# Designs tried in a protein design chat: VHH binders against p49116. Part 88

Target 1, 238 residues: p49116
Amino acid sequence: EGPLLSDTHVTFKLTMPSPMPEYLNVHYICESASRLLFLSMHWARSIPAFQALGQDCNTSLVRACWNELFTLGLAQCAQVMSLSTILAAIVNHLQNSIQEDKLSGDRIKQVMEHIWKLQEFCNSMAKLDIDGYEYAYLKAIVLFSPDHPGLTSTSQIEKFQEKAQMELQDYVQKTYSEDTYRLARILVRLPALRLMSSNITEELFFTGLIGNVSIDSIIPYILKMETAEYNGQITGAS

## First folded at step 5 (VHH)

Design w2 (framework vhh_ozoralizumab_d1)
Fold by ESMFold2-Fast, scan of step 5:
Structure w2 (fold): chain B 238 residues (1-238), chain A 121 residues (1-121)
Amino acid sequence: as target 1 above (238 residues)
Amino acid sequence: EVQLVESGGGLVQPGGSLRLSCAASGFTFSDYWMYWVRQAPGKGLEWVSEINSGGSSTKYPDSVKGRFTISRDNAKNTLYLQMNSLRPEDTAVYYCARSPLEEEFLKGDYRGQGTLVTVSS
């Protein structure tokens, strides 16, 4: 009936933990990433179309796409997070470890290739100057993906994805009317998200989260959080 | 203090099997992804297997896929590597590691002292 997303769904404000420490540590990285993950899941659960699919479908959908949503959130919040500083420090450390031959070169290479893919993706989004409205609809397109195995209600999911695509097209055509190929340049960035390993994302960003349980296992609980519980998680208030 | 103690290595004939163990202490074992890595004589380190904190996800390189199985017992703070169909190329010192990225970034490598596996005809 109405638009898929309202103005409230375009607002995506990450509240960072205490100022970035002089020396990066796992706690700062994990807390920052956890806040972004909770914000992303709360964003998804606030969408009426998402709620209409039902609890079981909601859980399956987020389990399938959380890494894509998280990566889009990293790109959108890169400045607030000082993500480039975090990734550069990690790459520097890994390059030194390879040079000193202290650990498996193949494993370190896989992790570094993942970081390079992440950097390339975030740089591409920055160069395109993707705005908040565009990010909201890109997140909706990946959220409402009907092609994940085991999903129910795939026809309804597909309708919501198509609605997201239509509303993004309308926005881009009206806002960036002089850039005929902008939408195409934005959409061709999305396939790269599916090439990023969720297991490497867990290793890089979530090792310290709640006893480091699988993201897959905590998703149902995050989606059920009350607004007060959610606000406590994203602000660090207890 | 963080301690990782590998055991179970030895001499075995090609096609044989060995089960390696890593006893962890000094940290909350169930909170960490764990790895097996190996170093053949005169060569660099090679990643062998990966397991997440809960044991629900495992990964292997093509060189050992289908032959090696990583597992963990969080109640016993122990990591295992079941090695089947062993080849001379598997000859190496095998190390248990917490996380190459996390602990190296903060304090350095939390690999154990290793256990020698020799596959010889």
Scores: ipSAE 0.000, ipTM 0.123, lowest interface PAE 15.6, mean pLDDT 79

Design w20 (framework vhh_ozoralizumab_d1)
Fold by ESMFold2-Fast, scan of step 5:
Structure w20 (fold): chain B 238 residues (1-238), chain A 121 residues (1-121)
Amino acid sequence: as target 1 above (238 residues)
Amino acid sequence: EVQLVESGGGLVQPGGSLRLSCAASGFTFSDYWMYWVRQAPGKGLEWVSEINSGGSSTKYPDSVKGRFTISRDNAKNTLYLQMNSLRPEDTAVYYCARSPLSEEFLKGDVRGQGTLVTVSS
């Protein structure tokens, strides 16, 4: 058995739909987020260990962790996406909506709290200067989480997670040999991903723009897409 | 409670046909213009058809004109989309909507849960 991830799994390049418009709109945000979600699912599907678990397990696993993968992707691609600009635009819209009585104050507070948690997470990752190898292994650790309810093959998933943790440790120790605490600083950031609501992520980036569609509902279909369809989505055919 | 529930999606080969339905409840369906909108994976929302409250006027973008037909049955509170000569680029989640696509985030637009249409051999 070789390594869990190859160099091809370290490459994670988001292609934005177009130059950012002068006035950000709901459509641009949703398209950008959708491309990142597709890139994340395509990345997961390219892992041989993931494919070896079988279609039903793959679907259950991604349904359980898509929000964590997506959030890691937002952090990794924050500069490419101009995420801070997008979040600022959303905040301005929410503030205007409460002034015009279009949204309840309680819901706006929940969404604002989620945005602050997201900003804190992304800033933390940026401050640590997480590299492409580290992001790849963090995504693998999140993907191969054996502790989600209803999963089958949990022992095999756990072994893949442990392999991801071991390979991350080996990488960090070799590459950042002078910083004995780096691995610990990176790993303690991961629990925060589980505190972020997938429903609010859907509302901010997807469902608030697409009505009541659940990402859980479309995951099986995305995972069944042909490779050409995945490539078309993440590169933006025109 | 306003509800829109889409159905009729599925896997179809290029050149095939599908008929989508949308069951509306919780509002006076016959008073509203209705829309079909779609989102292809990794793409933004795209308006694909429009129908007035009485069903006498319809409008389509050039990408689907001549291939798609929107209709409604106000007695049954149901909106339909007949899709003919389907192409791989028609692959998307299709939503019925009570208002056109909004540029405002988190507003009270009514859209359904969507129905997936996959056009592939």
Scores: ipSAE 0.000, ipTM 0.125, lowest interface PAE 14.1, mean pLDDT 80

Design w21 (framework vhh_ozoralizumab_d1)
Fold by ESMFold2-Fast, scan of step 5:
Structure w21 (fold): chain B 238 residues (1-238), chain A 121 residues (1-121)
Amino acid sequence: as target 1 above (238 residues)
Amino acid sequence: EVQLVESGGGLVQPGGSLRLSCAASGFTFSDYWMYWVRQAPGKGLEWVSEINSGGSSTKYPDSVKGRFTISRDNAKNTLYLQMNSLRPEDTAVYYCARSPLSEEFLKGDSRGQGTLVTVSS
């Protein structure tokens, strides 16, 4: 019966590939994104409540929500990642591709709409000045979502989600006591995460470094990695 | 390991037809938008067609609209391009792709061999 998250779950530090190249390329973007994805999965598997659900449930939950966790991670790490610079480079490339008629205008439009949604989300989180505790609880709320199709143990998942919501409420009310509506402003941002296409996220961030493998197919293997092997991925020791 | 293997190319006279196939493996084919792109000798990559994950939406550039038809069989993990009324300017190596927006793909670093279509009398 302890708290759902401890102070160790608030720490979320992305180690970037160094140095950032003068001209952004697919390999740098994919390496950065892969480190964030691995960090996000390591964060999830370190939660005792998550471990208690068992391997099959853990895999199903992360497969269902990895895009939501990844997008929250992008927002949280936007500054260290120079995400605005990365997105600007992608937009410039897409605009040039349209002008040169190299790629479908309809697909480019869908990708640009996704980028605009992502920018809006990250900007809204930045304006709210979301702290590390708030990000940790928001990630827990999306992780412990009982409403994904095919899940088992949905009653237990719902209890963990409610616990995450309660602990976030307690934290915000104590820390930001003067801002009566802060919790509401934060929570209304979450539905936007489900409007983001995981396939477009994969195309934007994972095309080069993960190769032509789907994120869905690698999730079970990442979750089973030994701690030392996992730490090698998040620090780039490979 | 993800693989995309194109086939069905060949030599055909102007006005003829060819059907290209792309056999996909190593990923959940039904989750991805798929594309045909081509590269004519001495030219850059040109987008030829796109199809959504379920096969309900397709798009074409004016250069092939009405002549080419993209389709997919998700049960067989196979992408198709039916090419009718072929013209000499359709001569190119044809590639299937799940991510034609990648800089690496556009520069050729991740492309397979493709399938050669030659339209000549």
Scores: ipSAE 0.000, ipTM 0.243, lowest interface PAE 12.6, mean pLDDT 81

Design w22 (framework vhh_ozoralizumab_d1)
Fold by ESMFold2-Fast, scan of step 5:
Structure w22 (fold): chain B 238 residues (1-238), chain A 121 residues (1-121)
Amino acid sequence: as target 1 above (238 residues)
Amino acid sequence: EVQLVESGGGLVQPGGSLRLSCAASGFTFSDYWMYWVRQAPGKGLEWVSEINSGGSSTKYPDSVKGRFTISRDNAKNTLYLQMNSLRPEDTAVYYCARSPISEEFLKGDYRGQGTLVTVSS
């Protein structure tokens, strides 16, 4: 009966590794991205409705949507991350790789297209001036997606998604009462998240992880971390 | 204190089999997903297997799929890796791990000390 999200679920504070190096490197980018991923999964774990679905369903949902949650997090935290600077460094590295014939043209084209889509998404969210409450509900809508293959309890997941949509509608209508079509403009941005490849996100942001490990393998570990262990991951700079 | 102690490594000829064991202590073993990772001489860490807390779901990379089998006995707090059809390329130190993430991003070590597997004639 209560709201799906509380005020505590609106708080989404990313702590960046400090200090920022003079020249960006793969380890700094990977640590920054890992902190955002950990924050995103900790956020999901804190939702009572999410906990109520059970461990196996929780793991399946996050495995299916981590890239969407991560991308929403990139957009929300773009300023604190200096995301434009990180993306510029990645683009520069890719352009240098073309000149040195180190990577195939097809791979580089695919990665550049992904970066373009990511930039377009972040720019659209910035243009709409999405607030913290709106981001929280958008993340809830993508988290409680009943349409991923292999899910059980899809009817309950769909009910939580509908609850998220209703609460977002109530918030937007109350807070932005003069902007009749704001909700529609926000919701039409969400399908773009599913057009972005999770494999390319891993290549761009998580190259500092051990070889052959995937985010799929990390998800169960993060979802079972104790609060003290989680805080150690976020604040512990290597 | 979290402790993971691997055993069962040794010298085996190509095509042979080995079974690795990992004794876990200092945490509620049955609540955690577990992993096997390996490090070949002069190379980085490579993930080789994953098992959920209850033992009903497993995952492998293509390099070992069909040859390696991960399993667990929660009553004994023990993780296993059955390795069949071993190849020289499988030569590595094998680690039992509570996390697949490298130590550079973690405070503390969630891996054991490892057990050496050598595949040669």
Scores: ipSAE 0.012, ipTM 0.333, lowest interface PAE 8.6, mean pLDDT 83

Design w23 (framework vhh_ozoralizumab_d1)
Fold by ESMFold2-Fast, scan of step 5:
Structure w23 (fold): chain B 238 residues (1-238), chain A 121 residues (1-121)
Amino acid sequence: as target 1 above (238 residues)
Amino acid sequence: EVQLVESGGGLVQPGGSLRLSCAASGFTFSDYWMYWVRQAPGKGLEWVSEINSGGSSTKYPDSVKGRFTISRDNAKNTLYLQMNSLRPEDTAVYYCARSPFSEEFLKGDYRGQGTLVTVSS
């Protein structure tokens, strides 16, 4: 068989909401995050190996790893999203909430720790200058994780993860031949993704979702969308 | 359900003072950062002042710093803007806006219909 990912899977182009607001607001942040989530799921659906696992397995995998995929997407698209500006605004709000005693100190501490971890992750990826091919393979490695509870077809998932790892190694060896430890430095960043709370990610980026609908509950519907419907969501078309 | 109703605008001579009020309803006022923004005839929106949810922190652009004072009464769900030493260039429609976040570039997720302030002789 051919490679796990084609050149088309390296392209990851986030289209930001239009019109651009003069100032950031929660609705704009949520819409931007939703577009990134839809883009990430569309990316996963376009992989032939992913399609081959079948609808039930696809749903289970994305439910298990959406936060990891989303976080990698945040790092990859940090500049186009102005992520540092968004996070700074959230931190400033949280600092004010502490001073006014409006939110519990424990909850604020949890959210601030999450933001710090997210900033550290994005900064480490930026410092490593992770390219589009590397992001594509890292996303594939987290997508094809055989070790999530409740998964079926784990042997096939593991095969695809190993193929992703092998193709990443071949790419890095060929492209960054002078940097002997680059692959190791990249791969040791991945465990941090699993320590990040999906509930806190939802609270920070998806508070504008209708009726407190969780990401977990909408994943099956997003994965069932036809290409035209999916593109409508990404571009904001009705 | 969310409503912000501005009042207190009017005609005033240069060097005069006005106090604007914004009555908030339909949400928990004390949970939100509040802003005053203005729009002069034929111009874009300009941020005028911000105040945190408890009223302990305020910010102003250089154009109004030292002349304008933002304050709030969370018990009355009301935001205020005390404007002193008014100048012709302060002529604008003034809007009250809410936001869950701090930052001078934040426009807010909701604003009222505005109140007109005219500074002229």
Scores: ipSAE 0.000, ipTM 0.133, lowest interface PAE 15.7, mean pLDDT 80

Design w24 (framework vhh_ozoralizumab_d1)
Fold by ESMFold2-Fast, scan of step 5:
Structure w24 (fold): chain B 238 residues (1-238), chain A 121 residues (1-121)
Amino acid sequence: as target 1 above (238 residues)
Amino acid sequence: EVQLVESGGGLVQPGGSLRLSCAASGFTFSDYWMYWVRQAPGKGLEWVSEINSGGSSTKYPDSVKGRFTISRDNAKNTLYLQMNSLRPEDTAVYYCARSPWSEEFLKGDYRGQGTLVTVSS
């Protein structure tokens, strides 16, 4: 059979809402995050191996891993999003609110800790200078995770994950031949993604969703969208 | 659609008591931390109470600690604020919020329309 991913799956271009407001707000953050989420789901849906698993399996996989895919997307698109500026502004707001006794609670501290972990993850990926091929295969490894509860076709999912790992290894060994341990440095970053709370990610980035729908509820809808509708969402033209 | 509807405000004399209620709909109330925030005339929002999703943990600023009690009934999707020993400086519009800061920055999108509490002789 052919490769798991084609060159078209390496292309991952986020178009940001324009203009960026003078002061960051939840609506701008939500619109930016929604574009990234739609782009990530469209990316997954375009993979022939993913399509071959069928609609029910596709929905279960994305529901299980959307936060990991989204976080990898944040790291990959951090420069385009000015993510460090967004996160710094949020942290500054939370710190000032706590200091003035206007905001309090363990939940806010959990959110600040989550932001710190997200920034640390993105910084580690940037220092490793992860390229577009490496991001595509890391997303594939995360997507084809056979260990989520309730999955059917787990043996097929595992084979696709192994194929992704093998193709990433081949790519890294050929492209970065002088860096013997690069693959290991990249792969040890992945467990950190599962420590990122999907509930806190949703609260930080998706609070401004129209109708206050959960990510879990919109995933089946997004995966069923026609190509034109997907393109409208990722460009903001719908 | 997320909706938060406050009630129970009114005019009360110093030293009096009021109980505020907030009816929540359009989301799974039992999954969310809930807050009461207030805004005095010409002032910004001030956090006055916090409760976790299960109701086992509450927190208050020193300005209301010992006088105000937050509680919730997850079966009825209702949040409460019992206010005792009210002072003129407690005069404000009180908002039920899913986030402690319902301005447009981090978590600032879901609060109710508010209920006015006036403490005056």
Scores: ipSAE 0.014, ipTM 0.307, lowest interface PAE 7.5, mean pLDDT 83

Design w25 (framework vhh_ozoralizumab_d1)
Fold by ESMFold2-Fast, scan of step 5:
Structure w25 (fold): chain B 238 residues (1-238), chain A 121 residues (1-121)
Amino acid sequence: as target 1 above (238 residues)
Amino acid sequence: EVQLVESGGGLVQPGGSLRLSCAASGFTFSDYWMYWVRQAPGKGLEWVSEINSGGSSTKYPDSVKGRFTISRDNAKNTLYLQMNSLRPEDTAVYYCARSPMSEEFLKGDYRGQGTLVTVSS
């Protein structure tokens, strides 16, 4: 049987909206994030193994793992997004707000903790110098996770996850033969993705885009979009 | 420009109910997480509820959990707090507050002038 991912699945190019504004705002952040989300969903939908699971399973998998896929995408595209600048600005704003108003809202604390976890994750991936092949296979490992509650076809999903793990191992051993511990250093970073709250990710990155609907609610519609519609979203066509 | 106007406060008997409203203007209300906070006489500010931009996620401290319900109507730019089973210790000025995750989030937080809730006989 052929490889789980082709060269076309390794290519992951985010096209940013108009030049970054002088002062960051929710709309710029949300448009940038939505392009990344649509790119990530289009990437997943294009995998033959994913298609073979059927529409109901596809929807369930993506609803369970979109936050992990999105976070890997943020790490991979951190430079093109100027993510560190965005996160630093948000942290500065949150710290000033807490000190001025003495509002102890549990949400503000959770948001700050989430941003620090996200920064730590992205910094660790950058220090490891994760390449495009490695990112593609890490996304596949996350996508084909059989252990989310409510999933059917868990045996087939597990088979695809194992195939992704084996192909990543083969790639790393051949490409980075001099570094015997590289694969282990990469894999120990993955559990941190499940500590990322999808609700906090949604608020940080999607506040201006989705109004009264959750990302969970729009996922089935995104997955049903035709290729032309996906292309429109990732290039910002309106 | 940015304005939050609280209303619905008043005198109520223990065990009674009140519904507070907060009318928002001068910003895109649907882009903001919103909070209710209160200040009892002689005490500091206490967070009492939070709601995300779309209204799908809400949180409460143990002191009001099960008694208070936060909700929002983004079409009307209005935030609500339904307060049931009110107790004398709920007596406070209640403020509607805009979260830091606001449109042009670098401009800082905003809250209104408050509405007084008194729970006594």
Scores: ipSAE 0.000, ipTM 0.179, lowest interface PAE 11.3, mean pLDDT 81

Design w26 (framework vhh_ozoralizumab_d1)
Fold by ESMFold2-Fast, scan of step 5:
Structure w26 (fold): chain B 238 residues (1-238), chain A 121 residues (1-121)
Amino acid sequence: as target 1 above (238 residues)
Amino acid sequence: EVQLVESGGGLVQPGGSLRLSCAASGFTFSDYWMYWVRQAPGKGLEWVSEINRGGSSTKYPDSVKGRFTISRDNAKNTLYLQMNSLRPEDTAVYYCARSPLSEEFLKGDYRGQGTLVTVSS
């Protein structure tokens, strides 16, 4: 049995849209976020273990963890996205909303707390100097989470998660042998991802031009298209 | 049903002026921030102006600052863009957009169908 992830799964390169406008706007933020989400889903679909679970299981896993994958992607691509600038722009717009009395104070507080948690998470990952291999395995650990309600094939999912954990442990111990506690510091960051509201993430990054379609609604559609291409390769279709 | 309908685009000579209008319906116009954005042929969207709920605060990128003026008439549910000293590089489809800072900020934005502005000799 080969490794869960290959070197091709370590490569995670976000291509940003047109040059950043002088003033950030919702369209640019949403386009950038959509590209990261699509990249994250395509990354997951490229994993042979993920494909082996089948379409229904794949859909259920990604629906359950897309916010965790997206947040890890934000942290990994923070420099490419100029994420701090995007978050500052969102905060500025929320502060303007407070001044204009457009949103309830309670809702604004919830959204600001979410942004603070996101900034704290990204800062923690940056301070730990998480590398591309570590991000790939953290995403795999999150993806192959067997504990979400309604999942099928939970035994197989557990085995893939354990394999991801073991391969991460081997990598960290080999590459960062001088830092005995590095793996523990990395892993204790993961529970914070589940405390972040997927609804608030969707509203911050996927509002505007994507209309009224929820992320939950588009996930099966995107994954189904990739499965059709994969089936073509297996059958040898021209 | 939320609707934004842009008008006022056309062919104009370099150095000329045009005034764009956006008629809003289906929502309380005075509760929303408004924007003008444009898309030149074969290029991405570019933000060109922003106006707050009451019309007291406006912002512009350097590319149009001093030449373009955004304004609004809340009594008429209408957004305006006064464009002066037009340049060939201003050629684009212009869209008005409802604010992400509105009560629907967390549910998304809405844009009209756009109005074409062509600046040529």
Scores: ipSAE 0.000, ipTM 0.131, lowest interface PAE 13.4, mean pLDDT 80

Design w27 (framework vhh_ozoralizumab_d1)
Fold by ESMFold2-Fast, scan of step 5:
Structure w27 (fold): chain B 238 residues (1-238), chain A 121 residues (1-121)
Amino acid sequence: as target 1 above (238 residues)
Amino acid sequence: EVQLVESGGGLVQPGGSLRLSCAASGFTFSDYWMYWVRQAPGKGLEWVSEINKGGSSTKYPDSVKGRFTISRDNAKNTLYLQMNSLRPEDTAVYYCARSPLSEEFLKGDYRGQGTLVTVSS
């Protein structure tokens, strides 16, 4: 058995829509987020251990964890996306909506709290200076979560998660040998991902993609997408 | 297939009036805030007006306030812009745009091909 992840699985490069608009709009935000979502799912499907679990298990895993994978991707690609600018624009819109009675105050509060949690998560990851190898293993730990309801093959999934944890530990101990508590600081960030609402993530980032369906309902389609079709989606090429 | 098709542009003399229309199809028109945005030759996009889902709330920048009026007919899936007291500086390609979110700095999640308005003698 070789390592869970190879160097090819560490590569995670988001290609942004170009040119960047003078004023941010929902189309640009949705297109950017959709590219990140497609990149995240393509990353997952490229892992041999993931492929070995089979199509049905693969679909169930990604449907259960897509929001966690997406959020890790937002943190990793925050600079490329100018995420802080996007979130600031959304917050400004929500504050103006309160003044104009456009949305309910309770819903605005829920969305604002979600944005605050997302900003806090991304800022904490940035302050820890999480590298590409660390992000790859954190995504693998999240992907191979055996504790979601309805999963089959949970013993095999747990073994892959443990392998991800062991390889992350080995990497951190060798690369950041002077920082004894780095691994602990990284791992304690993960539980926060499960407290963030996938429904609010959909509303903020995917309104133009999902229409009246949820992200988890389109996941089987994305996972079956051929490489050429996938590349067309993430680059905007026909 | 989401489509927004603008019409009503043309050549008009300073002080004149034009009414632009935008025909929407492929989505539930009444679920979206609608916008007019414009782009003058050699300049960036400028937000011109916004209207809420029901048509009861509208906003305008100072450059067009009092001269332009946005309205909508949800039964006909059509957005309108009534432009009065037109000035040479109003010369631009005018686009209609939709958004589930609305804000003066946002251009919407989709816009049409545009209609040219030229204000000149």
Scores: ipSAE 0.000, ipTM 0.133, lowest interface PAE 14.5, mean pLDDT 81

